# Designs tried in a protein design chat: miniprotein binders against b1l550. Part 286

Target 1, 279 residues: b1l550
Amino acid sequence: MRLPEELLERARDIHSEAPSHRIKLDRVGSFGLKVPVEFKGFLLLAEADVWVSLPEGRRGVDLSRQVEAIYELSNPPKDPFSLCREAAISLLEKLNYADSSGVSIRFDAPLQDGESLKYYGVEISSIASDEIINKIRVEILGMTACPCTAELIRAYKSSEIAATHTQRSLGILEVSTKAEHPDPDKLASIIERAMSSPLRTYTKRPDEGGLVIRSLSNARLAEDVVREMIHLFLEEFGHLPEDTHILAAVRSMESVHMHDIYAERSFSLDEIRKEISSH
Below, E stands for the ipSAE of ESMFold2; O stands for the ipSAE of OpenDDE; V2 stands for 0.75 times the mean of E and O plus 0.25 times the DockQ between their complexes.

## First folded at step 22 (miniprotein)

Design ja3 (at its last read DockQ between E and O 0.97; V2 from the best seeds 0.88)
Fold by ESMFold2, fold request of step 23:
Structure ja3 (fold): chain B 279 residues (1-279), chain A 94 residues (1-94)
Amino acid sequence: as target 1 above (279 residues)
Amino acid sequence: GEIRIVVEIEKDGRRIRFMYIITDPEKLEYYLEEIERIIKLWGATRIRIVVEASSEEEARRLADKFRELAERLGYDEIEVTREGNRFTVEAERE
């Protein structure tokens, strides 16, 4: 049933009224939107969330304006990073009663893997107020080989080539900064280079054997991987603002245990530089 | 070398400041185009853009690009000032 449009002239605008309880809200938004994006020549269907703050004197948010803000910018599809930063500005412009706006966009990023493809997870966000704060989280799987078991087996067999358990490990880098989002491919590369070996979508037997031998020759604890990720991150992104915040983490699905191992370090660039320079 | 750009846009007393630290020269035009789109999206009546580079000449060239951008967007009170390797482009419009 379609209601008569004449009712719009007489109906109260519920959202613009004052609420019964004057309490500010931090995030009021539309979550789980599907938006098309273009990334590295791929057309992807990303998931997006959009929100704004709501002052204590306003009863509701104009939610259709939120949805309009991001969809107007996503047609035709464009780079998800520009979309994220621009949509945050557009939200504040369209919903001028808000003190802040936010946009997050999630997608799987394709990577070349020899003659095939693999992928890694990306989530970006932009929060706009008197400034813009940009955040990126990258997640990619790699292989780790345990050095403790390798050493035990070496001592038992007196072998120069040690056997050990290997497993998939999930590497995580999350960066929050006032500068533009870091390049996700560089973050993914940092994570992979910190592992014992990258994962491959496909290998033939000789290549598979070589991959495994390389991983055993580069055995690393989860703790080693996190430290290496931080080292490589500082080499590539040490130029970011001093108050840039980073989380580096590994969750390793240890093949000999019923549970996972986890290692994590959070820091600002200022904090980690002081720590390193004190040695 | 490294290029730093700080952008401040203003409309109706509401100001937003954001920045870029560009180490890849291939990305410069991409971010310049994004800055232009953000200025338009906000409907800015005042803009202030601070650029800094490894040399005065590089910073001047970038400031000239922003002066030209302001002219192209119809800003008519454009001022460029310098402090060493740092240039400030300020512009206003109706």
Scores: ipSAE 0.839, ipTM 0.942, lowest interface PAE 0.8, mean pLDDT 91
Fold by OpenDDE base, last read:
Structure ja3 (fold): chain B 279 residues (1-279), chain A 94 residues (1-94)
Amino acid sequence: as target 1 above (279 residues)
Amino acid sequence: GEIRIVVEIEKDGRRIRFMYIITDPEKLEYYLEEIERIIKLWGATRIRIVVEASSEEEARRLADKFRELAERLGYDEIEVTREGNRFTVEAERE
């Protein structure tokens, strides 16, 4: 049912009215939109949030325009990174009363694993104001083996490869930069390489054995994983702006404890380079 | 080589700055196309693009591409300036 146009002409524009309280809002938008994106040849349904700031003198945001903006850009489906950056700009253009805009897109990224697929989690955002800041968070599971237990077992029972407990560990890299979003596959690869071993969707007997042996031979503390992630990140993405901010973290679901072990380091590229160079 | 592109777009006195650091040459065209789309989406009346590359020749080639872009988009008063391996393309339209 469509309201008669005549009635619409008589209706007040509620959004443009003065608010009861003159207070600026940082974010007003639509959250939980589903938008199609193309990633590595896959058509994915991603979740998206879009928002703008609201000045103190305006009661509401034209939310319909926000929704239209992102869907216009999503047809035909494109990569989520370009969509994110373009949508942020489009929002500011369409809603010119806003001094800032933002877009967030979340999806599971497919990753080839032999004849099967594994995945990693991606959350990207672009915030536009006088500049654009791009953020990406990548999460992927790997496997860690505990070096402490391995040492205990080695001391007890001499073996070339000491047994130890293994567990799933979630590695996290979050990057905020004035440059474009870093390549998510590269970030995921860094995380996997920082673990004792990657996970596999499927294993055959020889492959399974090899995977575990590799893990045991490359035992790492959660702390080791984070440090390795940082090291590998610097090698791959050291070209990013000096003010680029990074969070490297791991949550190890320790198999011998009821709790998880968590380690993180937050830093800018400038800060971490200075730290490393001082040693 | 590493290519740095800093784009400033202006409309009605409002300026937005964003940048790219491209290390994979295969992605260059992808980002150039995005820059074009962004300029169009914003409806910029003024653009300033700074390109820095590992060589003067590469920077010049990129600057030329942006000049051509500005021309194609109907910008007037296009100026290209050079400082070493850094080129600046500025363009305006009514």
Scores: ipSAE 0.852, ipTM 0.945, lowest interface PAE 0.5, mean pLDDT 94
ESMFold2, look of step 22: ipSAE 0.837; ipTM 0.942
ESMFold2 (binder alone), look of step 22: mean pLDDT 85; pTM 0.865
OpenDDE base, look of step 22: ipSAE 0.841; ipTM 0.942
ESMFold2, fold request of step 23: ipSAE 0.827, 0.830; ipTM 0.939, 0.939
ESMFold2 (binder alone), fold request of step 23: mean pLDDT 85, 85, 85; pTM 0.865, 0.866, 0.865
OpenDDE base, fold request of step 23: ipSAE 0.842, 0.842, 0.837; ipTM 0.943, 0.943, 0.941
ESMFold2, last read: ipSAE 0.829, 0.799, 0.836; ipTM 0.940, 0.932, 0.942
ESMFold2 (binder alone), last read: mean pLDDT 86, 86, 86; pTM 0.866, 0.866, 0.866
OpenDDE base, last read: ipSAE 0.837, 0.847; ipTM 0.941, 0.945

Design ja4 (at its last fold request DockQ between E and O 0.97; V2 from the best seeds 0.86)
Fold by OpenDDE base, look of step 22:
Structure ja4 (fold): chain B 279 residues (1-279), chain A 94 residues (1-94)
Amino acid sequence: as target 1 above (279 residues)
Amino acid sequence: GEIRITVEIEKDGRRIRFMYVITDPEMLEKYLEEIERIIKLWGATRIRITVEASSEEEARRLADKFRELAERLGYDEIEVTREGNRFTVEAERE
């Protein structure tokens, strides 16, 4: 049932009133929206958050306008990156009292794995104010083999390929830049290449054996993986603005311990270049 | 070659700046279309687009496209300036 429109003439506009306490809010919005997006030929249902800042003199945000902004741009479905950037701008246009806006979109990205699919996690955001900052976080699972245990076993029992414990490791690359969002497939590839081996959705016996052998032959510490990710990132994305900020991290779900091993490095492109050149 | 596009849009004294660093030529057209959509969505009364490319010829071609865009969108005052391989298109409308 829809209330009569005439009631709007009698009702106060609560959102436009002065608040009891004149305090600016950084983010006010709708979280957990579902929006369709097109990614690499797939139609995906993504989760989205939309928000704007609220000035001290306004009680509330027009939340309906926020929701309209993103859904208008989501029909027909488009790539999530363009949607994110355009929606951020649209929010500022529709809600002109806001000095900043933001959009976040989360989805699982399909990745071809032989005749099957695997996936990696994607979270993108665009924050608009005097400038637009684009952020992307990519997470993908890989496998790591421990070189320390391998060395111990090699010393104990002479073997060309030493046995060692293997575990799943989550690799993370987060990039914040004034440029457009970096290619998520490239980011995922960097993470996988930095691991001992990739994971597979399914394996036949020969494939499984090969995967394990590869891992054992390319044993890496969590620290090694992070350093490798950074190295590969610089090779692929060194063209980004110098003030681009990166977080490279790995969480290794250790198979011999009840806890995980975590390693990370946060840096700007300018900072890391200076560091490398000094060595 | 790498193409850098910086877009500044202004409406009612509010200015927003965003940029693209394009290494894949296949993405260029997509981003040009996006820029157009953003300009329209924002309702910009003033735009400033700077293009930098590996060659003057490429930069000029892109600048021409943005000039044409400004004309098509109804901007009245359009100025194109050059500094090496960098072109700037400025346009204003009422």
Scores: ipSAE 0.827, ipTM 0.938, lowest interface PAE 0.6, mean pLDDT 93
Fold by ESMFold2, look of step 22:
Structure ja4 (fold): chain B 279 residues (1-279), chain A 94 residues (1-94)
Amino acid sequence: as target 1 above (279 residues)
Amino acid sequence: GEIRITVEIEKDGRRIRFMYVITDPEMLEKYLEEIERIIKLWGATRIRITVEASSEEEARRLADKFRELAERLGYDEIEVTREGNRFTVEAERE
């Protein structure tokens, strides 16, 4: 059923009224939207959230206008990073009573993996107010090999075994900056290079053997994976503004334990440089 | 080398500042187009764009691109100022 549009002339505009309780809200929006994006030649269906702040004197947000704002920019499908930054501006302009706007976009980023595909997780956001703050989180699985067990086995007097336990580990880099979003492929590459070996969608037996040998040759504690992520991040992204904030983390699904281990460090570029230079 | 672009857009006394730190030259044209779209989306009546590059000539070339952008968008009073390898393009319109 579609009601006559002429009723808009007679109905109260509930959203523009003052509320009974004059309390400012930080985020009011539409969450879980599906938007088409184009990433690296792939057409993907991403999930997006859009919101604005709501001042104490306004009862509600024009929610359909929010949804229209991002959908106008997503047709035709475009780069999700440009979409995110542009939509945050558009929301703030169209809903001019708000002090701030925000957009987040989530998708699985495809990667070629030989004759097949693999993927990594990407979530980006842009928050617009008197400035724009851009955030990106990248998550990718890799392989870690325990160096403690490897050393013990190597030291075993009669051992012919080059071995240690290996497991999947989830690496995480999250960057918040005033500059444009970092390239997610570079962040994923940093995480993979910090681990003992990347994962593959499939391998043939000789290649699988090589993958395991690579992991054993690069045995690393979860703590050292995080340290290596930080080192590699500084090499590639040390040019970002000094107040750029980074979280580097690993959750390792340790194959010989009933539980996971976790290591994490957060820092600003200014902070970590001072820390490193003191040594 | 790297290129730094800082953009400030204003409409009705409300200002937004954002920036780019570009190390991949293939991305430059894409970000120039994005900046133009953002200026239009905001409906900016005043813009200030600061560019800094590793050489004066590179920075001047970028500043010229932004001056031309302001002309295409109908800005009347366009000023370009220089401080070393940093150029600032300021423009406003009705």
Scores: ipSAE 0.832, ipTM 0.941, lowest interface PAE 0.8, mean pLDDT 90
ESMFold2 (binder alone), look of step 22: mean pLDDT 85; pTM 0.854
ESMFold2, fold request of step 23: ipSAE 0.812, 0.813, 0.817; ipTM 0.936, 0.935, 0.937
ESMFold2 (binder alone), fold request of step 23: mean pLDDT 85, 85, 85; pTM 0.857, 0.856, 0.855
OpenDDE base, fold request of step 23: ipSAE 0.821, 0.825, 0.815; ipTM 0.936, 0.937, 0.934

